# VHH binders against Probable cyclic nucleotide phosphodiesterase syc0937_d, part 14

Target 1, 255 residues: Probable cyclic nucleotide phosphodiesterase syc0937_d, of Synechococcus sp. (p05675)
Amino acid sequence: MVEDFAGDAMTLSIAQITDLHLLVDPQAALRGCVTTPRAAAVFGNLKQRSPDLLLLSGDLSEDGSPASYERLRDWVEELGCPAIAIAGNHDQPERLTEICGRSPFMGEPVYSIQGWRIIALDSYQPKRIDGRLRGDQLDWLDQRLGEDSSPTLLMLHHPPVLIGVTKMDAIGLKDGPEFLEVIAHHQQVRLVLSGHAHQAFIQGRGLTTFLGCPATAMQFDQPELPAGWRSLELEPDGSWRSQIHWVDTDSIHFA
Below, E stands for the ipSAE of ESMFold2; O stands for the ipSAE of OpenDDE; V2 stands for 0.75 times the mean of E and O plus 0.25 times the DockQ between their complexes.

## First folded at step 8 (VHH; framework vhh_nb_b201)

Design u2 (from t2 with S56K N107D; at its last look DockQ between E and O 0.03; V2 from the best seeds 0.00; counts 0 for: pae O 10.2 > 2, placed apart)
Fold by ESMFold2, look of step 8:
Structure u2 (fold): chain B 255 residues (1-255), chain A 119 residues (1-119)
Amino acid sequence: as target 1 above (255 residues)
Amino acid sequence: QVQLQESGGGLVQAGGSLRLSCAASGFTFSNYAMGWYRQAPGKEREFVATIYSGGKTYYADSVKGRFTISRDNAKNTVYLQMNSLKPEDTAVYYCAATPRWSGFKFDYWGQGTQVTVSS
């Protein structure tokens, strides 16, 4: 846990990575993609960038194996960057929590950091591909947003909006309309980050921008693209910038 | 085998206090968020309070200021101190446990303990 400091707030540099789909065998392929070397290359890129905060937005493991989570833990520990991790539909939440459950992984769903609030949401449903936040989490979110009007970033695995891709929209966030109704009452929600779709996207709705992050594994819309990740720079006044980064497997590797 | 066992329920007069306990076993308690939910007859189960592994607490509006959730990781036990009780608090209270980053989706539930607040 880090104490929130008002006053001399600075730019918050964030890296988002998602949909790593790690497997117990680091040489195993998923849909023709050997996922472990791709994720390792991204971690090499992150080490050069030195972000203030790492957001891991789900589908971190494909098979939920302890070995895949141990590899992720070791990479995050080597990077030394504080991290917030959520589960995607392929993950095993209990194993993720047990193996990636200590510093630098942060263990709370809400943080106030450099003038922003960062809120992690859980859309995981056991044995399902689609997501759901549920009424109790939505009520909880509404309460959190009602307590503080600071610029707010939300992270969840499943996109809460239709992205215009029929297959992805069919397995998105099933209670997306309920989620959108909640955030419509809270204009301080500036960013909503997601994974799941294995492609970059940007959509606006009112004052809120929805950002989809490409996978470190395969990209569904353009399979030829390499591993991707998203950088964000958040300013204390609520403004922000974002960029997608593409990383070749054979460039820089994380040991 | 994961087990959550509530205790401390009973009958209490309006304005009184009661302390619930939940003993947990079968998982690494210190890594999990713990919570309390309640269900009155004929109503849906509703959120009461959550305490995360790092100690942060969250409460439903209906109980904020009256109820306090706490945990003792050495004893694998979560508590709910309930003060200024109202007849509306009458319900079966359930202990719940969830992985730290799964939000408020609780994966494990106790059998419940009855709390009855007489007017």
Scores: ipSAE 0.011, ipTM 0.393, lowest interface PAE 9.2, mean pLDDT 87
Fold by OpenDDE, look of step 8:
Structure u2 (fold): chain B 255 residues (1-255), chain A 119 residues (1-119)
Amino acid sequence: as target 1 above (255 residues)
Amino acid sequence: QVQLQESGGGLVQAGGSLRLSCAASGFTFSNYAMGWYRQAPGKEREFVATIYSGGKTYYADSVKGRFTISRDNAKNTVYLQMNSLKPEDTAVYYCAATPRWSGFKFDYWGQGTQVTVSS
């Protein structure tokens, strides 16, 4: 199913947040990181920015608890913009769908928004850290990309490219090469967003740019860095801008 | 609190016209897609028309060319102009609202207004 969100052809402001790793206990720490206050601080920043669309690229919960997803839902509702959420390897997909599967969350995989197509992909594998899209979904993606030539943003949790960090590359998208082969035949794919890596990165292949996003939780290899998120400005002509934002740790609040 | 209040329903002869209005409050109207649904006795509620925040419209096939949805953001009101009405258009008409990027079910519903088209 493809949902078209019709509006004026204008700049689409997107915020990507990822790897929140929320816990049932909002005061609990994950490896010394108080994930809930950090995420809350990021949402505080987002409220000031007023994005048009929120992209949540997985690992929203650490423990898959209902409370963790309910907290996220409450924050998203307070933010007041639509959101697309996908599961990471730490998520409980069924519970995520149950609690975050209705407005303002959007549960369909394909959207047309202000000249762009946004496709959410599922790379979750039960009881695995690494990801796979699988052949059926890859075929599905190929078909969807064949239907529309609009500039396209893809989102999945696991990076489909090697980022040069051995431990992360080992647990990335296992059928990444197959994924890359599919999108190589579709030049309208301009952006591929991912989480999981807990760090920003940028790679280019042809007209496609692969973007990693820092976590609201801990940053890998740079633990001194605070919570982060990524902004995107998408233009109807397919051009785009992106920026990483870091939240002042002194401004962390508990929501 | 969110409120949607329909008005303009009534009895009309086949071939006639009605204009429904829905007054909205309790949310940022301009950020929402607005829609109309209808439910006839013994039938499921069905989509009639929607208008997005940017003004783009969609219609059910059964009402295309006859109905027109519009909105006035200054008045927080959505309208449904119904022309060339048919007996099969008889139903309770509901106003609905959803965030502009949400393509799922509408978040808010009015109480409905009765439209009856006689032969």
Scores: ipSAE 0.010, ipTM 0.271, lowest interface PAE 10.2, mean pLDDT 90
ESMFold2 (binder alone), look of step 8: mean pLDDT 88; pTM 0.896

Design u3 (from t2 with A33R K105S; at its last look DockQ between E and O 0.05; V2 from the best seeds 0.00; counts 0 for: pae E 10.7 > 2, placed apart)
Fold by OpenDDE, look of step 8:
Structure u3 (fold): chain B 255 residues (1-255), chain A 119 residues (1-119)
Amino acid sequence: as target 1 above (255 residues)
Amino acid sequence: QVQLQESGGGLVQAGGSLRLSCAASGFTFSNYRMGWYRQAPGKEREFVATIYSGGSTYYADSVKGRFTISRDNAKNTVYLQMNSLKPEDTAVYYCAATPRWSGFSFNYWGQGTQVTVSS
């Protein structure tokens, strides 16, 4: 069964945010980065843009604290659009579920929205930095992709492709090759979104584009850059556009 | 603490039916995906069925059309209705739970209930 969002065949506006690394103390810094104000600034921008759908691609919390997830929940509720969240390696999935396990957070892995199919995948491994989808989930994905030929967006935390940064590639999706083999047989997969890398990237294989997203927290390659997020415009015909957005937080005061 | 307790297993003749239940506690049941796995003697544990928090269901090919997974959030219980049982369905059946954010993998497991299908 697939959850269908009612609506006309219109452009679907999506916002992807990732790697928020929220902390229990909103004033605390992670490696010199004040993660909470940065994330807050991004949500401020999102409120102005009013996306149709919010995708949260993991590492939402740094410490897994209830306060970090409650803060996220409050922001998402205030934003007022549906959200699909997945866990990253820093998250506490149980606590995330307990605190964010209701509307507007959606509870299905597969959605049909305005001509597109969206599938959320879990690459989380307990006590590990790197990710794996594992055989059962890969089989599951293959089956799901066999059911519908609509243009499809996949989301997972760990990049399933090598991005050319040794340090990051070492902690990516370990069964990436297996994942790529699965999606190679399903040409409707148009987009694969990931987090974890704390940087934007773009790679293409066939009809599939792999997109990395900057973090609302620190950027790894360009630490001077502010908080970022990705917008996507998905058309019913399977075409799409994407843009990276940077939010300057230096002059922003947060109460 | 998380607890999953299976019940309803037993001996049944081929072609018969059983209904398994799994009582859950220690977490917000409605926020979790539930599932069933089984392990036959000498075989690996295999996926049987799952039901997401939103109600979507998925089945292994081997049980599709014969088994039905359902849940009652008010009772914190997940069920597995097994019809048209075959000897090859003989196994220990395990209830599983995982946060809704955890894709296809399961984090919590019951102790299992034996299902034996005789020829």
Scores: ipSAE 0.634, ipTM 0.835, lowest interface PAE 0.8, mean pLDDT 93
Fold by ESMFold2, look of step 8:
Structure u3 (fold): chain B 255 residues (1-255), chain A 119 residues (1-119)
Amino acid sequence: as target 1 above (255 residues)
Amino acid sequence: QVQLQESGGGLVQAGGSLRLSCAASGFTFSNYRMGWYRQAPGKEREFVATIYSGGSTYYADSVKGRFTISRDNAKNTVYLQMNSLKPEDTAVYYCAATPRWSGFSFNYWGQGTQVTVSS
């Protein structure tokens, strides 16, 4: 007889990275930051940590070049970790899909793992910096959340809440209020992860916590901070913990 | 109950043209990214072209400048205009559909239509 029993609960280890802003030239700088070496250092960190799932929450390329996406693909393949990627406002979604749209990247918008659901949302708008989920995606999300009450993590690029930084709030998620209304009907939504703002933040709303992840590139709130990334540890009962990691980049400089 | 049905394949001489159509049903067409893939005998299926719900397009390098993807949301149909055809374009061509917000891989496939380019 094959035993199929509920064994010991397993902690789900997730890494979130965001706003890599990769460029075709790996030595190119953006706002005084050579972005490729910073991202590479974070991937070195991730390799040692061996997460169960990698979340890439947008602005993966600055220039949308095929070479920048090929570099990202190669790093994720070398890591060997399942990954979920979404586009940010700097990305070229068609190129991201063509170059990175295969294993170990996951193609399904809803992913169930160890008692949690992970749902990736698309806030990209062609030729715009700000984001929008739009009514048909919000209806789709409401339907997906209505069919399964498992603890749920949502990921989108643009913060759906005001973070108190005037410039960032002006280019955030334009239909944030509509999004908040949808998730208010679904208590199982425990986490909403975003990037875009190049800074860490935490906000609570009922049982839902909104987490902003610092960039692997430059940080807008404290430009002297090095590359950052977020770890998450999720339990099957819906509890979780999170930590921001800063990667020593004192050897990163313009060449 | 998603259904994709390709048509327009056939035999054509090198340098000629064909236009493929893919009629879609069972989903809200304007919410889907549509694409074309092809598979030659003994090879893996390869990407040809994609068109997002908003009209943005992307092409494989091997077909860029020769093939054009387009869509008619009112008719729930995606097209592939293939010009300057070469023998290496011989393959079964598949229509594919993915919700624009769902991910990277296409979720639904058609049955395919044969394109044969003689030389």
Scores: ipSAE 0.000, ipTM 0.276, lowest interface PAE 10.7, mean pLDDT 86
ESMFold2 (binder alone), look of step 8: mean pLDDT 88; pTM 0.888

Design u4 (from t2 with A33Y; at its last look DockQ between E and O 0.01; V2 from the best seeds 0.00; counts 0 for: pae E 13.7 > 2, placed apart)
Fold by OpenDDE, look of step 8:
Structure u4 (fold): chain B 255 residues (1-255), chain A 119 residues (1-119)
Amino acid sequence: as target 1 above (255 residues)
Amino acid sequence: QVQLQESGGGLVQAGGSLRLSCAASGFTFSNYYMGWYRQAPGKEREFVATIYSGGSTYYADSVKGRFTISRDNAKNTVYLQMNSLKPEDTAVYYCAATPRWSGFKFNYWGQGTQVTVSS
């Protein structure tokens, strides 16, 4: 099913946040990182920015607890914009769906918004760190992309490209090559967003740009960096801009 | 293509039991959420039960404690064990499927099987 959002052709402002790794205990630390306050700070920052759409690209919860997702839901509700959420390898997808499967979360995988198509993909594998889209989903994606030639943004948790970090590349999207083969036949795919890597990266293949996003939790290989998120400005003509934002977690709190 | 075929429906007396089966084909069954819906005459189709790919189950309040949804991935089949049936359970029961990546709504449906519970 495709969800169509009516409106004038304007710049679509998107915020991507990823790898929140929220815990049942909001005061708990993951590897010395207080994930909840960091995520809260990012949401506080987002509230000031007022994005049109929030993209949550997985690892929203560390422990898959209901509390972690409920907290996230509360934040998203407070933010007041629609959100698309996908599961990462730390998530419990069914619980995510159960708790975040209603407004303001959007529960469909395909959207048409202000001239863009946005497709959310599921790369979650049970009890695995690495990701896989699987043949059925790849076929599904190919079909969806064949149906509409609008500029398209894809979102999945696991990076489908090698980012040059051995430890990350080892746990990326295992059927990445297959994914890349699919999108190679669809030039309308302009952006592929991912999380999981806990760092920003940018790669280009033809008209497609692959973007990694910093985590609201710890940054890999750059632990000194604060919580981060990515902004996107999507134009109806298929052009886009993106920026990484870092949030000082010492002074900002999202209630 | 995705195909869902229900079976096991029929006439049963109140208090009786039925077990519905839905045979699935044309897709990787283990990647799909499966569900049962029902539609009584003159009423809207309503949710009965669902079983997620991870095995979590959910039920409509009206059937909780009486119905059990289960799945056998090896047989590509989802089941609905219906116990303590009531006349108000009379409906056409539909099997439904949706892949994990297709959101929260079911998008594939069987043709349905009639369940009639006599008082």
Scores: ipSAE 0.183, ipTM 0.602, lowest interface PAE 1.5, mean pLDDT 92
Fold by ESMFold2, look of step 8:
Structure u4 (fold): chain B 255 residues (1-255), chain A 119 residues (1-119)
Amino acid sequence: as target 1 above (255 residues)
Amino acid sequence: QVQLQESGGGLVQAGGSLRLSCAASGFTFSNYYMGWYRQAPGKEREFVATIYSGGSTYYADSVKGRFTISRDNAKNTVYLQMNSLKPEDTAVYYCAATPRWSGFKFNYWGQGTQVTVSS
């Protein structure tokens, strides 16, 4: 039994990065994008921001190679920031867990900090591009949300809402309507973060806001945009602010 | 001053073996990722192998099962054991390094060592 410490909850600073698509060769390109330097530039930006928590919302590796996950692990270790990582459709979940399953990476899907709950969800489907949460995970989520009414942020890889882009909507979360039914009964769910779409978006539904994060790799909506990431500032009363940051890869210099 | 010096290149018959070495100085070797790249005449430099600071290794598909990268942190040296050599492996082989806390553009390169595999 651990005694609680006295004190007021403070603003929680979060960084979200997604869709890094790292490859075994750091000079390799994916669709004309050399993904490793772009991700590295974002980590340089994160060092300057000093977030309290890093959210890694999937497609961290393109080829699922142990090398790509070790590269990510080394970057997160250097940053020194606690991190929660989930698999996207390109990841190899077992390798991700093996290599990025220890401090500073969190092993629990539910995390409580500064008056908020952060819940990570697994939408990965073997050998598929689209996502699914499945009935057992949705029931688990409903129970977790029923236990605590603290302001809650949910993270999953596949957007659970249609974003109005035919190609992306065809490969989104297949049981999105079932997910939406679950969270509709839990007014404390303020934020739902996703990746996958390689573009920023914002949609509201009731008291819940759905945020899509741009990739560190290529952006699908505006290919000229550089690597992107999202900052969030969460207040104990459930209010929040968010900003997209764009990072020029030419700002990185290696010694 | 960061220095990388390759050695061990030469002429070998197809099916033979060579072991390349790369001696490193001017940095804390255990904090760096090391790699081997190669460049044939008229071609772009291509990835061969990487070894991370923690010892994990990764290979290009064209050399997997034939080449082995290793490192000796006590000697500040990275090696490339090349077995079952083919004429297509003929190239200048470059040792490369980058800090583990940086991006993965390899910034430090050796001068290269020639490997020639005869038909």
Scores: ipSAE 0.005, ipTM 0.188, lowest interface PAE 13.7, mean pLDDT 86
ESMFold2 (binder alone), look of step 8: mean pLDDT 87; pTM 0.885

## First folded at step 9 (VHH; framework vhh_nb_b201)

Design v1 (from s12 with D107N; at its last look DockQ between E and O 0.01; V2 from the best seeds 0.00; counts 0 for: pae E 18.4 > 2, placed apart)
Fold by OpenDDE, look of step 9:
Structure v1 (fold): chain B 255 residues (1-255), chain A 119 residues (1-119)
Amino acid sequence: as target 1 above (255 residues)
Amino acid sequence: QVQLQESGGGLVQAGGSLRLSCAASGFTFSNYAMGWYRQAPGKEREFVATIYSGGKTYYADSVKGRFTISRDNAKNTVYLQMNSLKPEDTAVYYCAAGPRWSGFSFNYWGQGTQVTVSS
C-alpha cells in the first residue's frame, strides 16, 4: 500500500535531520563529539515542533550497530510522525532496512504529500565514502519527473553540487553532473536536500534550490556549533521556507 | 544466510505466458524492495521490474503492460507474471533484493532462471 497523504491543501512541515553518527555505546564520542546526546537533544526539540514529516538523509549510524538503529527507531516512534530514511556512507543499509523497516518509516521512494512530490534517492556505494546514483536510478528519476509536474523535493545523502569545501567536494556525489543534467529538464524540482557535508549551505540553479543540512553530530570546520537540523515549510503552490535550528544539548533531554 | 531462489522459467512460444517466483529467506522480506533483472546472451543485465515494501511497482519500458511484479509477504515470495512473451524476452531472469529506499541498487541476487521464448 502506497502511503499518500491526501487532504486539504495545507502547509507541510518537514524536519530534516542528518549525520547522526549514532554509536552502539550511547556515551561514546566520535572525534570528541558525543553523538547520542546531541541527536537526542534534536529529537527533543522536534517533539516540541511536531513536524508532519521527518526526513533522515543518511549517516544515521557510525558503526552500523543494531543498537544504533534501534535507538533511532525508538526516537522516531516517539516523535510520532512519518519518516523517510536513506543511508549514508557510514550506514549499514541492510541493518537499517531490518530495524527501520516498518511504520512510521515509510517504504516507498516516491511520495505525494499535500501537493508536493517527495522522492528519495540512494547514493550509497559499498565501501566508498563518495556517492553515486547506481543502476538505472537516474533514468528512473527522469521518468518519475516526467510523469508528474507537482512541485518536487529530492533527497539524497551526498551533495550533488560543489559546496566550495575541497575535502567535501572530493567525496560528494560523483555523478553529480549527470544528476544535475536530469533535473535541469524538470522545472518542478524546487528543492534538493542532502546531508554528508555536516554544514548548512544554499545554492540556486534556476527554480531549484540545493540545501545542505547541519549534522546532529559534529559540524565540519565549525566545531563550536551545536547539533543542528533544518525545518521546511512547503506550500501547495510550490513556495517554501526553510530555517536552520541549533539545539543546546545542555538544556534539552530526550528520554 | 540470505537466499533468493528463482523458479518458473522454461521454454514458451511467442505470445505465451510464464510466471516466475522467487523465494526469499535470511532477511525480513517485507522490509525490502524486490526486483527482477534479466540478462540475454551477449548483453548487459537490464532492469525489468521492481516492487517496494509499500507495494509500488516500476517497470522497464520494454515490458510495461506485459509484465506484472507482485509480492506475497506471508510467503516471502516475489513474482513476475510475464504475458505476451516475445523472443526478445529470452534471457536469464534474476531475482534481487535491496534496501527499503532503493529498487535499483540491490544487495542480494538469486542464481537466475532461464526463460526462452521461441518464435
Scores: ipSAE 0.761, ipTM 0.883, lowest interface PAE 0.7, mean pLDDT 93
Fold by ESMFold2, look of step 9:
Structure v1 (fold): chain B 255 residues (1-255), chain A 119 residues (1-119)
Amino acid sequence: as target 1 above (255 residues)
Amino acid sequence: QVQLQESGGGLVQAGGSLRLSCAASGFTFSNYAMGWYRQAPGKEREFVATIYSGGKTYYADSVKGRFTISRDNAKNTVYLQMNSLKPEDTAVYYCAAGPRWSGFSFNYWGQGTQVTVSS
């Protein structure tokens, strides 16, 4: 019998979920979408997949309520894997930090795991829909990337590239060009993950791939699409695979 | 089968004008956002302009005020009027189409038409 050599044990399995827009009332709707059951169904799907790491890329709560963050916390605790969460423009960063800032939620912005670096960035701006990283965070990022050439995944809420949808491009990352200039000097940046746009997208620039993740809530590009999430498999050599998963809550309305 | 066919490219002197056309078939044209992208040799493809089904238009900063995107739903055609052309506008220009609220960047692409801006 031939045993697997170390390869499978070194593959990093990541789930990304985004734009859950949770509300205190689990039956409440946003734009005709009852957001809580959709997010719950995605967590059921994640439990079956058993990812090594969960990335929560913002707009986790619609109303910023403690109850919505407590529900998220409880789901993540039940899933039982480490999680990295960032705030989107709808979130209350202080409440997110207080309620979801402890185990299994990871509290550091830079994580090294299985040959990769995962760096979380904060594009939140108080009282604004659009995002900005600001010069001090961009200088910080440049310094972090200069310290280590390991394959790197960056996560932020607001897409740092134009996606060709004018309304979304108008409320994206305002200092996206500055961000792109920083990462152009660092070829180890293989992946940049974002949410906010409520639709999937893929764009390449050099060796870097920009991935937009669909929402667990409503999708802006095709309203009939169900809840979505992204899986990633990362190899120590810097290669990766990604897949979008759709979770139909209408087909799960039985026992 | 979805098809996008660009035309109208060519060689033009700096300061001149050129109009690109893109004929579309195989989908309900009036429901789609249409766009123009360009790619110079050795560079990444970049956004130029978008026109949504309702007629609203948006432009990259580098072309704003010089380029105009328009559509004729009766002819299933999108246009790019390019004025005050500069050598930096030299590229292959691609017509693109995507559904409303696309889950990816534009999903349908033409073969491209060369625009060369000289001296």
Scores: ipSAE 0.000, ipTM 0.102, lowest interface PAE 18.4, mean pLDDT 85
ESMFold2 (binder alone), look of step 9: mean pLDDT 87; pTM 0.893

